# VH-VL binders against b7kms5, part 137

Target 1, 80 residues: b7kms5
Amino acid sequence: DTFETVRNTIRIESEVDESLRQLCHEERITKETWLEAAYLYLCEKPEELAQVIQLAQERLSQRKAIADYKRAKTMQERFL
Key: E = the ipSAE of ESMFold2; O = the ipSAE of OpenDDE; V2 = 0.75 times the mean of E and O plus 0.25 times the DockQ between their complexes.

## First folded at step 8 (VH-VL)

Design gx23 (framework fv_miptenalimab; at its last look DockQ between E and O 0.01; V2 from the best seeds 0.00; counts 0 for: pae E 10.9 > 2, placed apart)
Fold by ESMFold2-Fast, scan of step 8:
Structure gx23 (fold): chain C 80 residues (1-80), chain A 124 residues (1-124), chain B 107 residues (1-107)
Amino acid sequence: as target 1 above (80 residues)
Amino acid sequence: QVTLVESGGGVVQPGRSLRLSCAFSGFSLSTRGVSVGWIRQAPGKGLEWVAHIDYDDDKRYSPSLKSRFTISRDNSKNTLYLQMNSLRAEDTAVYFCARTAFYDSSGLKYFDLWGQGTTVTVSS
Amino acid sequence: DIQMTQSPSFLSASVGDRVSITCQASQGIRSYLAWYQQKPGKAPKLLIYAASTLQSGVPDRFSGSGSGTDFTLTISSLQPEDFATYYCQQLYSYPWTFGQGTKLEIK
């Protein structure tokens, strides 16, 4: 009689999380309902969805680069 | 010490194909955390990003060029390539190869080293 | 796509002047912006990254500021070698985009 739900754990940038928490508090909604609404809205808007995917691709690229940066820095600290 | 040298440009007719090369010396294309790519500049116009390829072979393209252009590398020759198909007059430009490097923990890839460019002229 | 608009497109100035070039993004890009200098017949050169960080080897008369949508490149005391075209670039989202360029010419 209620929505069937699944539990998910995601890791997002702390600055983004802080901003999203503030938005949810001000608008009196939850992160869960915001995520559901955002995805459903974008699925009906192919051009906007494409833009979001392009942003996600750049952010994924940044995360790979950050991991590489940390590895290089660790090598410098241990061996130099 | 580190150099990027483009080659393969020239005058070609519309509809033809051309492959550009960029020879790197002083560093390896397999260097972790570094990517290499192509930026073009039409005569008297500004800069336009074309494509890049990461050390792990992850490729990204300008959406308008993805269907006609292919980026690749040969690590044994330390050379980057751009395969350009179905060339149009609007592809006339100087094509620069460039290396991207990150300088901070943000992971952003800035174009820190550039070649001198190779000229592609598409005319009939 | 994120559009980058530079102002002015053309700037005439004299040696010793303080000059500023602005770059506006069509949406917020945080501080994910770089500035490049291009002299005639040459490849671009990275001047500033992360909106405000000076690249090694670049003279300290160059500075960058801004975040979000509005960014400024400032040259505190223009030198003869600074007459060039300047470009901003956003690194917030694919595809990466550049401003149209600002040509800085001697008065």
Scores: ipSAE 0.459, ipTM 0.874, lowest interface PAE 2.3, mean pLDDT 90
Fold by ESMFold2, look of step 9:
Structure gx23 (fold): chain C 80 residues (1-80), chain A 124 residues (1-124), chain B 107 residues (1-107)
Amino acid sequence: as target 1 above (80 residues)
Amino acid sequence: QVTLVESGGGVVQPGRSLRLSCAFSGFSLSTRGVSVGWIRQAPGKGLEWVAHIDYDDDKRYSPSLKSRFTISRDNSKNTLYLQMNSLRAEDTAVYFCARTAFYDSSGLKYFDLWGQGTTVTVSS
Amino acid sequence: DIQMTQSPSFLSASVGDRVSITCQASQGIRSYLAWYQQKPGKAPKLLIYAASTLQSGVPDRFSGSGSGTDFTLTISSLQPEDFATYYCQQLYSYPWTFGQGTKLEIK
């Protein structure tokens, strides 16, 4: 048909993924259609989009903290 | 022994600037996963987080202060700075320097070491 | 911003008492919560991190519990050195806000 798609692998926190899976199951949609709809909806709402971006930046910071911890622990284990 | 020592406080008029310093001993500001920051306490009031800076120069500020305050560091001097511009009476407080460290695999950090603070008084 | 509300603001108790201080977050913060003790003229001292884990060197009469929005610091048998002000702090999202404090005073 007319919709070209791209396959992606993304990593989502387990608790968020479980919640999103439940929502998609209950609403009879897929993660892909949810992502597309959420983005298209937010494109018309710049203030709401800014709030989502702020939350995404906070979550990115948390992921960095976890990665830093894991790297520091691995370095310590090599010198024991 | 690990120590954090603040300096640069004093009495200033509204609208003026001050730069606070925090000298670290016993650990490096460049250590992966370490971050350092400023917390303040107005007279008779509670604690307020001001700003922090990570080992890789990632900086975060309290939203109400970020237009006037700048955090920075000099790794060669192992020193953290807080530049405070356009000071107001409500900025009167003891300013503490503090460090975070890792406490579990989730990567969460908590303020485990604190300096004794330096007092800033903004008064006509 | 996530607001942290402590209760009570003032607590009067005797040596040997069991006391509890609560902290409520305006939204879920999982277990990203710390408790601090501050004595007059001194810097705060970390007591509890990750809501329930004792910091090294803190006596085991201190304990923390809770997750999500409701958290409690408990001191099982007050000692003279425990009379201080206690603060909670969330480290879930910026700004990393503190509760307003609970002053624990001798009765």
Scores: ipSAE 0.005, ipTM 0.699, lowest interface PAE 10.9, mean pLDDT 86
Fold by OpenDDE, look of step 9:
Structure gx23 (fold): chain C 80 residues (1-80), chain A 124 residues (1-124), chain B 107 residues (1-107)
Amino acid sequence: as target 1 above (80 residues)
Amino acid sequence: QVTLVESGGGVVQPGRSLRLSCAFSGFSLSTRGVSVGWIRQAPGKGLEWVAHIDYDDDKRYSPSLKSRFTISRDNSKNTLYLQMNSLRAEDTAVYFCARTAFYDSSGLKYFDLWGQGTTVTVSS
Amino acid sequence: DIQMTQSPSFLSASVGDRVSITCQASQGIRSYLAWYQQKPGKAPKLLIYAASTLQSGVPDRFSGSGSGTDFTLTISSLQPEDFATYYCQQLYSYPWTFGQGTKLEIK
């Protein structure tokens, strides 16, 4: 089988990306196929999917907090 | 999984001291933009803000409690503390620890995560 | 200190009803207003922040509106799990203060 693929730009937290890269290397897979497989697996696991979604929401909140902090600091520096 | 777990509550006599702890998991207290604090609730009453530490280690207190309560954190242990001295009967409450996740130039917006609380009872 | 006054303190309603809870600040707090839901024996749960932003995972039957001094939490169609106590909180200035709460009971 051949698949049509879509190019995506995904920003991953550096420690997570490194860990995932190492895992993929050891298991002779790619991050793309890992993500595909993980998603398909979770689609069949509603409880686990809910847990992953919750974790993802928390991580997003952290990213937003950091972004807001950086913006606030930048603004403060501009007006000092 | 992100969790907040309070501990250290109990029954104490007036005038005594007690230290509450809040263990954080699933996120780091050292994360910029994250603030943590304590909110209490007397039996059958509403919510009362006690104190919090923002991401820059700025400590803020309820004016009525500032002289007796001290908030602190240990990032290495990912734990928040509340030192309560000279306890009074009116300090009887469930004490919640909570996290704020968002910040802007004007202040914090909400407490998005709460622990289940630890009960403090001050009675003679 | 900024005083937050909720109304009503008690509200009886039926499943399917549209209900509104109001919160009034003693002075302008812009949009630094949050709404929480609390059930007996449980910690408060964030519903709305920044006056009108729905927290992730909260059903869209909940909505918040207002700015300045007058704010409203609305539940478009009350569900059985919505019977609880609701609190507003201002985070505009220290000390942070909560409304006295609104207990929503089954009629």
Scores: ipSAE 0.007, ipTM 0.694, lowest interface PAE 9.3, mean pLDDT 89
ESMFold2 (binder alone), look of step 9: mean pLDDT 90; pTM 0.928

Design gx24 (framework fv_miptenalimab)
Fold by ESMFold2-Fast, scan of step 8:
Structure gx24 (fold): chain C 80 residues (1-80), chain A 124 residues (1-124), chain B 107 residues (1-107)
Amino acid sequence: as target 1 above (80 residues)
Amino acid sequence: QVTLVESGGGVVQPGRSLRLSCAFSGFSLSTRGVSVGWIRQAPGKGLEWVAHIDYDDDKRYSPSLKSRFTISRDNSKNTLYLQMNSLRAEDTAVYFCARTSFYDSSGLKYFDLWGQGTTVTVSS
Amino acid sequence: DIQMTQSPSFLSASVGDRVSITCQASQGIRRYLAWYQQKPGKAPKLLIYAASTLQSGVPDRFSGSGSGTDFTLTISSLQPEDFATYYCQQLYSYPWTFGQGTKLEIK
């Protein structure tokens, strides 16, 4: 039995990334092990997991709204 | 001028179903970045978010209402709906429809436009 | 769910007074907070978004402040049309939740 791994590329908010990098540096852990530990911990706590999912859903909606705003602004600038 | 007009409220017995409508004028429900939804207010009480639906048909519900309520829209009629099933006395409230706009660069969706509300009374 | 608690629940004041209403979140919500005004028998009206940004058309006697868990709505010089119920709302996480409301009554 060995740990088999996959490579992932993700984009996250710069402010969140900065905070997470600082935490990982101070605690001597990596982003990959933080992600694994956080997910495993939350899977054993269904009420907390539900809260995290709800936060993720709001953040996804926010990103979509930002993209929509940027496209609307671009169209306005192109066509006065 | 933009208007939101709710209808479909009334008096119903517990356990029954009711469908509310909200007719929009002055903008399209299919407008990219727009979400519309329902907020309710029990007599003498505060505001409670019920559900909303995005221009892409993404639906979000209050967890306590998700099993009994269904949000939908008909773009051809420019109308928003709330299907309420298994109604309880605690569902007695004024139901407001409201819009959130996408013109905010922060991406947060505030309720910037509200209808006048329609009253639902669940009693026997 | 994130609980929003307003203080006070009832406030009596006179025209010309400065009044402040507070809203406390059960967890940090950054600046993802809005304030609404509701007059009797009417729908709510958006006053402030992103904790401190005044909505277009809202008088500048209204202001908002705060971040994280503690927020304040201030009316610098109360006018007759300001007697209403005020609600805060968090937009940090689903489900969106409102405070219980603060009823501002004439003294």
Scores: ipSAE 0.364, ipTM 0.853, lowest interface PAE 2.8, mean pLDDT 89

Design gx25 (framework fv_miptenalimab)
Fold by ESMFold2-Fast, scan of step 8:
Structure gx25 (fold): chain C 80 residues (1-80), chain A 124 residues (1-124), chain B 107 residues (1-107)
Amino acid sequence: as target 1 above (80 residues)
Amino acid sequence: QVTLVESGGGVVQPGRSLRLSCAFSGFSLSTRGVSVGWIRQAPGKGLEWVAHIDYDDDKRYSPSLKSRFTISRDNSKNTLYLQMNSLRAEDTAVYFCARTSFYDSSGLKYFDLWGQGTTVTVSS
Amino acid sequence: DIQMTQSPSFLSASVGDRVSITCQASQGIRYYLAWYQQKPGKAPKLLIYAASTLQSGVPDRFSGSGSGTDFTLTISSLQPEDFATYYCQQLYSYPWTFGQGTKLEIK
């Protein structure tokens, strides 16, 4: 029975963070406890967990594409 | 001019394997931001996404096809491949290859250029 | 998986008509939606991306609107070359899914 914790630094989309902050404020919970609860809940529901993983895969793909877009735009601005 | 040309389709028996090719002209598959993939269409039916691969070899598959289909590319030949194993009657379709472009800051991969398709018929 | 449902499945119209095709997602997908046009025996063509942005080279009689779960493709003044099947696609989550298609036929 150990309530031992670790510190994590994560970056998420600002619109998502704003929405999550509002939810946490209204429900009187913290982002860290929401993350823990969401993961624990999904681990007991394999079909829902699979859907979340698929969404996460698309969002990871989007982040890479955004980085690629920004890199291309910076090159155009510097060399045109 | 940018073109995509599919090949390798044909009539195959159930349980067999088939490899489709898509030759790209006018751009390099190794170009940062380039992503290419396969979309299929069964006779008289709608579109179904199969798989895609981007310039750094990040691969994504339709979950129902992941165990039987493999996407790959050969940058030296500027060619995309789809290896299809354990073919079933329901895999009968026209297979299109398509390219995506990064149009805006959203990072979404819309299919902006399509090949003409190659027909795969799986018959018993 | 996210289900995309188009309405109507068939639409009859005359040249010069204003027509609208709708697409509903089974869950919220923000504005992560594209519209494609497919003519018989041909590959699909991208018309609209990000729900409302017109693809370069596409006539301005085409427009898209909506966000979340409800989306509309509108053709303001139908031309003979517009008789085709139209598909919506969500890019919110894997697997990417398409609507069943709307076949636009001459009246």
Scores: ipSAE 0.321, ipTM 0.853, lowest interface PAE 3.1, mean pLDDT 90

Design gx26 (framework fv_miptenalimab)
Fold by ESMFold2-Fast, scan of step 8:
Structure gx26 (fold): chain C 80 residues (1-80), chain A 124 residues (1-124), chain B 107 residues (1-107)
Amino acid sequence: as target 1 above (80 residues)
Amino acid sequence: QVTLVESGGGVVQPGRSLRLSCAFSGFSLSTRGVSVGWIRQAPGKGLEWVAHIDWDDDKRYSPSLKSRFTISRDNSKNTLYLQMNSLRAEDTAVYFCARTSFYDSSGLKYFDLWGQGTTVTVSS
Amino acid sequence: DIQMTQSPSFLSASVGDRVSITCQASQGIRSYLAWYQQKPGKAPKLLIYAASTLQSGVPDRFSGSGSGTDFTLTISSLQPEDFATYYCQQLYSYPWTFGQGTKLEIK
């Protein structure tokens, strides 16, 4: 009844995951509670939230470009 | 040969609108992974990113310009556009169109090919 | 927005000199930095991307280094065609921002 949770699977950059894992170990918290706390904190800070969204938009754009590059390379290696 | 050629610049009065064009040859704007955009440079000043558009029509704008400027493309004409509304003296600049690399495995959108620029002068 | 500051804004040098210009970001940008060269009346030309990767066709006398907040562009033996204005750009976060430029002039 208290603290109902949902399971989410997310894929993040390995360097970011390593850094976050080290932070969580040092501070004695979990990745899930860090994510919850970060989101809740940022929702109360509109200017900081906007900056985070801009970073997220750039990272999403980069992932799309990487996926496009990998797809093109796979087509060249498989079909050429 | 891959080229970008800007056009549509000129002298315009404050408050008016102007549309810039950039014609591409040697590659298609519909090519997967291609991103193209606009960078401007005021006389004697540095570079300022304006906007870009990806092959799948995903658009990004400089926050200070997004309310007045609109980026678009016409794949059938292989042309990029910048619609500039409510022009101000501070919009006076050379406007460059530029492409980002498709074959960059790092996913960064660095500007590897630039046009020669078109000059926009907004009179006082 | 991430502010990019170049130093110096103006540099005088002679052919054959080793020159370095620096670029500092107001926050960490990893290695998500590019360097451009612009000659008077011309469009910029990409020299270096990902802080240290030389663009194809750019002479190997150009090199880039740094990560996080501090970056350097070095020209190991200055040639006459290298006198130009140089700009850094961060690609870490929107909006993308450029440094103010470093004008490299002949002594």
Scores: ipSAE 0.173, ipTM 0.811, lowest interface PAE 5.8, mean pLDDT 88

Design gx27 (framework fv_miptenalimab)
Fold by ESMFold2-Fast, scan of step 8:
Structure gx27 (fold): chain C 80 residues (1-80), chain A 124 residues (1-124), chain B 107 residues (1-107)
Amino acid sequence: as target 1 above (80 residues)
Amino acid sequence: QVTLVESGGGVVQPGRSLRLSCAFSGFSLSTRGVGVGWIRQAPGKGLEWVAHIDYDDDKRYSPSLKSRFTISRDNSKNTLYLQMNSLRAEDTAVYFCARTSFYDSSGLKYFDLWGQGTTVTVSS
Amino acid sequence: DIQMTQSPSFLSASVGDRVSITCQASQGIRSYLAWYQQKPGKAPKLLIYAASTLQSGVPDRFSGSGSGTDFTLTISSLQPEDFATYYCQQLYSYPWTFGQGTKLEIK
């Protein structure tokens, strides 16, 4: 094989997935190849890579905050 | 009553260090979903985010300040700190501490409660 | 960094007027925007979060709208206590950034 691959299961935001699906369909590429190309491109652009990492850190922080909110709300609803 | 009170400001020479404190009451930084940050405002200028720390000790900084400033907390004293090193004239500002919380389902960390600020003047 | 630009920088209006302040992000930030009010010599106060959600205790005359890059804060009927500087903030990406502020003076 020209490329050895691994299967990864990832969860992304529904709105982002919808947008990416449309892009992939219009450009005749796959999500897998888009991800590979994006990462490889960014590895050659340190300043852009740093900006992407900062966005990723904020998105991770937001997911944590949502999980914290859900947990706190569940505890309050059970005991109030 | 929920409050945040900053202290530790003053006049300091360039190159020196200063530690700011923020004493808070009516909530705990050990509470899941709660965080506290520092926002500064230079004379006649707008707001600039400095740093943030959450209940899980996840620390975030403005990239331009990360090498000189350190955020920390002491949960037993309900106190937040900002250690400022290698101070410059450009660091002259009122420094506010402000809380972020999980009060809504958006997952966004808005600054919902603010202290009155402490003034730092860096001059030679 | 995401640049937040407010317009106008200064605004003078009479009690009872409808006023609008705009905030533009240099890139799309979805609805990850908050509005703050700062009265002279005081700390800022959260007015609106998630672009359009009114913070508890804030009067109904305040409203927010917009998404993506263009946002508006509206005060439907200006009151004397609304004299203040207003700031928008994006929470889409680190570092969090604020607009330069809009100073509202009541005539």
Scores: ipSAE 0.362, ipTM 0.860, lowest interface PAE 3.6, mean pLDDT 90

Design gx28 (framework fv_miptenalimab)
Fold by ESMFold2-Fast, scan of step 8:
Parts: C-alpha cells; sequence; structure tokens
Structure gx28 (fold): chain C 80 residues (1-80), chain A 124 residues (1-124), chain B 107 residues (1-107)
C-alpha cells in the first residue's frame, strides 16, 4: 500500500485561489492535501456533500452565463 | 416587445397530472445564453422556485419537486412546458413562467421578465 | 438550503416616507441577491440585482445595499404606487430561495 498520485490541472476563480492560498499558508498545508481532505470529509457526510454539489452546480451555471456574455460582446466588437 | 403567456392551469383532483405551457413572443428560446423557468406562489404565500431550463437543455429542479415535475421546451413552437405529476393539495398555486437575464456581465440569472401566471388548484 | 429572512414582515408607512426593508441570509452569499416588487394579482417585477444594481426602468428612489449576509432595500420617498409586497432572492446556491416577503401598506 502506498500513496500513488496523479497530476491535475484545474482553473478556479482568482478570489477563491487567493483565499485558499492564504489558508494553506497559515495552516501549513498544501492545496492538494486540502482538496483531498475536503473531498474525503464530505464523502462521510451526505447532507453536507449535497449542499456542496448544489453550490457547484450554481457556480458552473454562472460561469456558463459569463462565457455566453463574453461571446456576444466579442461578436459585437468584431463586426463593429 | 417580448411577452410570456402561461396556459394549462385549472382545477384538478389529487394524484392527477397537468401540463402547463408558456408561449414566448418577440424572443427566441433557442438563443444562446437564454434560460427560462417556473416560479410558483401558493395563495397568500411567497415565491418558490420550481425549475429552469437553459438553451443547451441543462435542467435544474427544486429538490422537493424533481421526482414529480419535468421541465421541457419546444424551440420550433417557442414554448416552455412544465409537466406536473402526482399532484398534491400543497401544489395549489399560481405558476409563473419567467426568463432569466442573458448577455449580462454579472453572470447572474435574475428573473427580468415574467408572465402573468396560470392558476393550478388541487382539490378533493 | 439557504434561508432568507426579511424584516419586517409587515410595514405601514405614509407617502413621502423613507422606508427600509432588510434581508438576512443564513450563510454568506456575497452580492448574489435580487429584490422583486409584487403588486396584488400581478407577477413580480425585478427591482435590483447583484445586491445594488438598479434594473433599467426602475425609479431611482429605489436602492439596494449590503453584501455577505445582510442586505437592505431602501425607498427614499415613498409613492402611492410603491405599496406592494417586496421579496429578496439569493442566487449563490441551488435551490434558489426567496425571503418570506415584506408587505408595505398605507398607514
Amino acid sequence: as target 1 above (80 residues)
Amino acid sequence: QVTLVESGGGVVQPGRSLRLSCAFSGFSLSTRGVSVGWIRQAPGKGLEWVAHIDYDDDKRYSPSLKSRFTISRDNSKNTLYLQMNSLRAEDTAVYFCARTSFYDSSGLKYFDLWGQGTTVTVSS
Amino acid sequence: DIQMTQSPSFLSASVGDRVSITCQASQGIRSYLAWYQQKPGKAPKLLIYAASTLQSGVPDRFSGSGSGTDFTLTISSLQPEDFATYYCQQLWSYPWTFGQGTKLEIK
């Protein structure tokens, strides 16, 4: 038994990244271990996991809306 | 001018089904960035979000209603639907269809345009 | 679910008064809040979104403020057409939830 790892690249909101970076610095942990621990903790707590999923769904919807807005604005600027 | 007109409400017995329709004019439901949905209001009570559907068919439901209610749209008829099954007395309400904002830099899906509502009464 | 609580539930005021309605979220929602006005027998109308941005066509006597958990809707000089029920809505997390409403009536 050993800790085998995989490499991931993810994009997150800059304000969230700043806050998480500060938390990790103060608590002397890493982003990867925080993410791993948060997921494992939530897997043991179905009600809290459901709340996190609902927040994630809304944040995904907001990112899509912003992307749609940017595409519309780019089209307008490109042809005018 | 853009208008939303709901229809399909009425009086129905518990356990039965109803399908509500919302006809959009002056605006296309197939437009990228468009989201439309349903909000209900029981007599003398406040507002409750029911469901919405995005232009790419991404659907979201109130957790308490998702097992009984289905949202859909027909782009060719420019019409939004709410299929309501296994109706209960607690489903008695005015059902509003509404459009969320689109092409907005905030990314918020606030309800910027509403229909007049259609009344559903579930009574034994 | 995020619970939205409005205060007061009922408010009596006179034309020309400055009135404020508050809305409190059970957890932080940043500025992801909208305010709606509903007149009897009518559909709600969007007044303010992103906590403080006035919707086009809404009179400038309406304003919104706040962030996080505490929000306020203010009407600087109440007009006869402003007597209605007002609702706040959070857009931070599904399911979207509304406050119970504040009914504004003539004193």
Scores: ipSAE 0.290, ipTM 0.841, lowest interface PAE 4.1, mean pLDDT 89

Design gx29 (framework fv_miptenalimab)
Fold by ESMFold2-Fast, scan of step 8:
Structure gx29 (fold): chain C 80 residues (1-80), chain A 124 residues (1-124), chain B 107 residues (1-107)
Amino acid sequence: as target 1 above (80 residues)
Amino acid sequence: QVTLVESGGGVVQPGRSLRLSCAFSGFSLSTRGVSVGWIRQAPGKGLEWVAHIDYDDDKRYSPSLKSRFTISRDNSKNTLYLQMNSLRAEDTAVYFCARTSFYDSSGLKYFDYWGQGTTVTVSS
Amino acid sequence: DIQMTQSPSFLSASVGDRVSITCQASQGIRSYLAWYQQKPGKAPKLLIYAASTLQSGVPDRFSGSGSGTDFTLTISSLQPEDFATYYCQQLYSYPWTFGQGTKLEIK
């Protein structure tokens, strides 16, 4: 037990997951270590961190819009 | 609607300079993840990347052209420039202006919109 | 620099044929590859990016595959408007480089 870790389950877009899996396979690293390294690297680069945060906000907004549309469509199909 | 229109091409003598312009609309080069650049094509030959500039003013050049070519922009005019110095016969080509998008699910760049090109002929 | 080599350089085919064009990188470029179509006198048009993702508005008869060093562009059933020159491009590292092109001509 050299390192204390937590188990986390996340849901990401399939295309992003596929690209990340390919990267990890080719470079012989794990998703866990890539995520840790990427986050630590970005925390030391304020300009790049700001870029990543904006992209995350845009992706979150798009995901919410898609979810809202699907919910509205399901309700109308079942009740109208 | 995204458009890019090149201008400034023509016939020039070897050793002279020429500045190309690319007027773009439908996007801003200040938008994060956006880059614009130059790709050239010599008569009967393939495509060759020349230079690009991104939203962050990061400039990249083909190593063989870096000493003679300078890329710049004027955001107030939505215009991209390529300053070409010490022109040689081998610089004869159609010069295309193109945009790259960085923000997709893979985070990869690609040239999604192209101008029609402007012809540069270096001869006596 | 990363060298991109296309095969074949010239391809003759008929309408309705399935054709494949190959692109090989001199070193691993992951999925950082795009395919472009160019018709005589026109600017190139993006067909595929990220090696296999079809650009919006491009017919689904076009597909891309591969990763690392070996890539393939496939047209499942050639149409008259598909006769053009095709280029691959690596966007993995600077300088960005293109293949020499594959000219697809009618048989």
Scores: ipSAE 0.000, ipTM 0.608, lowest interface PAE 15.0, mean pLDDT 85

Design gx3 (framework fv_miptenalimab)
Fold by ESMFold2-Fast, scan of step 8:
Structure gx3 (fold): chain C 80 residues (1-80), chain A 124 residues (1-124), chain B 107 residues (1-107)
Amino acid sequence: as target 1 above (80 residues)
Amino acid sequence: QVTLVESGGGVVQPGRSLRLSCAFSGFSLSTRGVSVGWIRQAPGKGLEWVAHIDYDDDKRYSPSLKSRFTISRDNSKNTLYLQMNSLRAEDTAVYFCARTSFYDSSGLKYFDLWGQGTTVTVSS
Amino acid sequence: DIQMTQSPSFLSASVGDRVSITCQASQGIRSYLAWYQQKPGKAPKLLIYAASTLQSGVPDRFSGSGSGTDFTLTISSLQPEDFATYYCQQHYSYPWTFGQGTKLEIK
């Protein structure tokens, strides 16, 4: 069913968004179609998909570390 | 001490609306990398995630509740809100506000800080 | 949605016992499972996240294990303050879902 879409709200790093926006502008495509195409392409390439998942896990770990650090700093300031 | 304090619960008739508040102390709702939200627990039942909002106003809802519930925040008051419309008997629960450490809606959401909860009873 | 099923729903034990409760996901969640403790009239408290990582301040008698679909919370030597209801939660994928709970009480 090609007529049905879902609206997703996601938060990504601003530098990544700016780079992707520039790519989409240059190639005359949308972020939506780029995401669909990239995912479908990777589903056909299991080795490349595994590498992307690894990078995603690393990025998630970095975001968690930043959030944990900021939370710990706030707690420390509260007790001092 | 970091605290989360819920308020606004009470007894309401079916079909009515109610707004819950959660006051945060000891950290800012605008802190990057932090997401806050609501989890409810019906009497004698388990935990059910309701909604969350991150510091960037990105919102996610339980699929069964998104048509009736709205999450929002006021950074100037450091307060989280849950607007509940068209209340039903099955919405009767203790509503907890809680914090997570991840800042996107697909992130790994586990809840490290919880408020004491506020009771909502939907009864005729 | 990912369904979380805990076993047993009720467990009776004595102080000093080694107890284990299990949690099963309806689909693979890798290692992204959290465990919470809830005492009557109180908010839940985070014990473990990422299946086996102990939250700061939680006693080392608590441990978590497992990956994929099958997970276990173990208390190596039960203390009086450990009698509570325990919940698992998958923190892998939206929407976030909890198990039905395991009530641990004194025999």
Scores: ipSAE 0.000, ipTM 0.601, lowest interface PAE 16.4, mean pLDDT 84

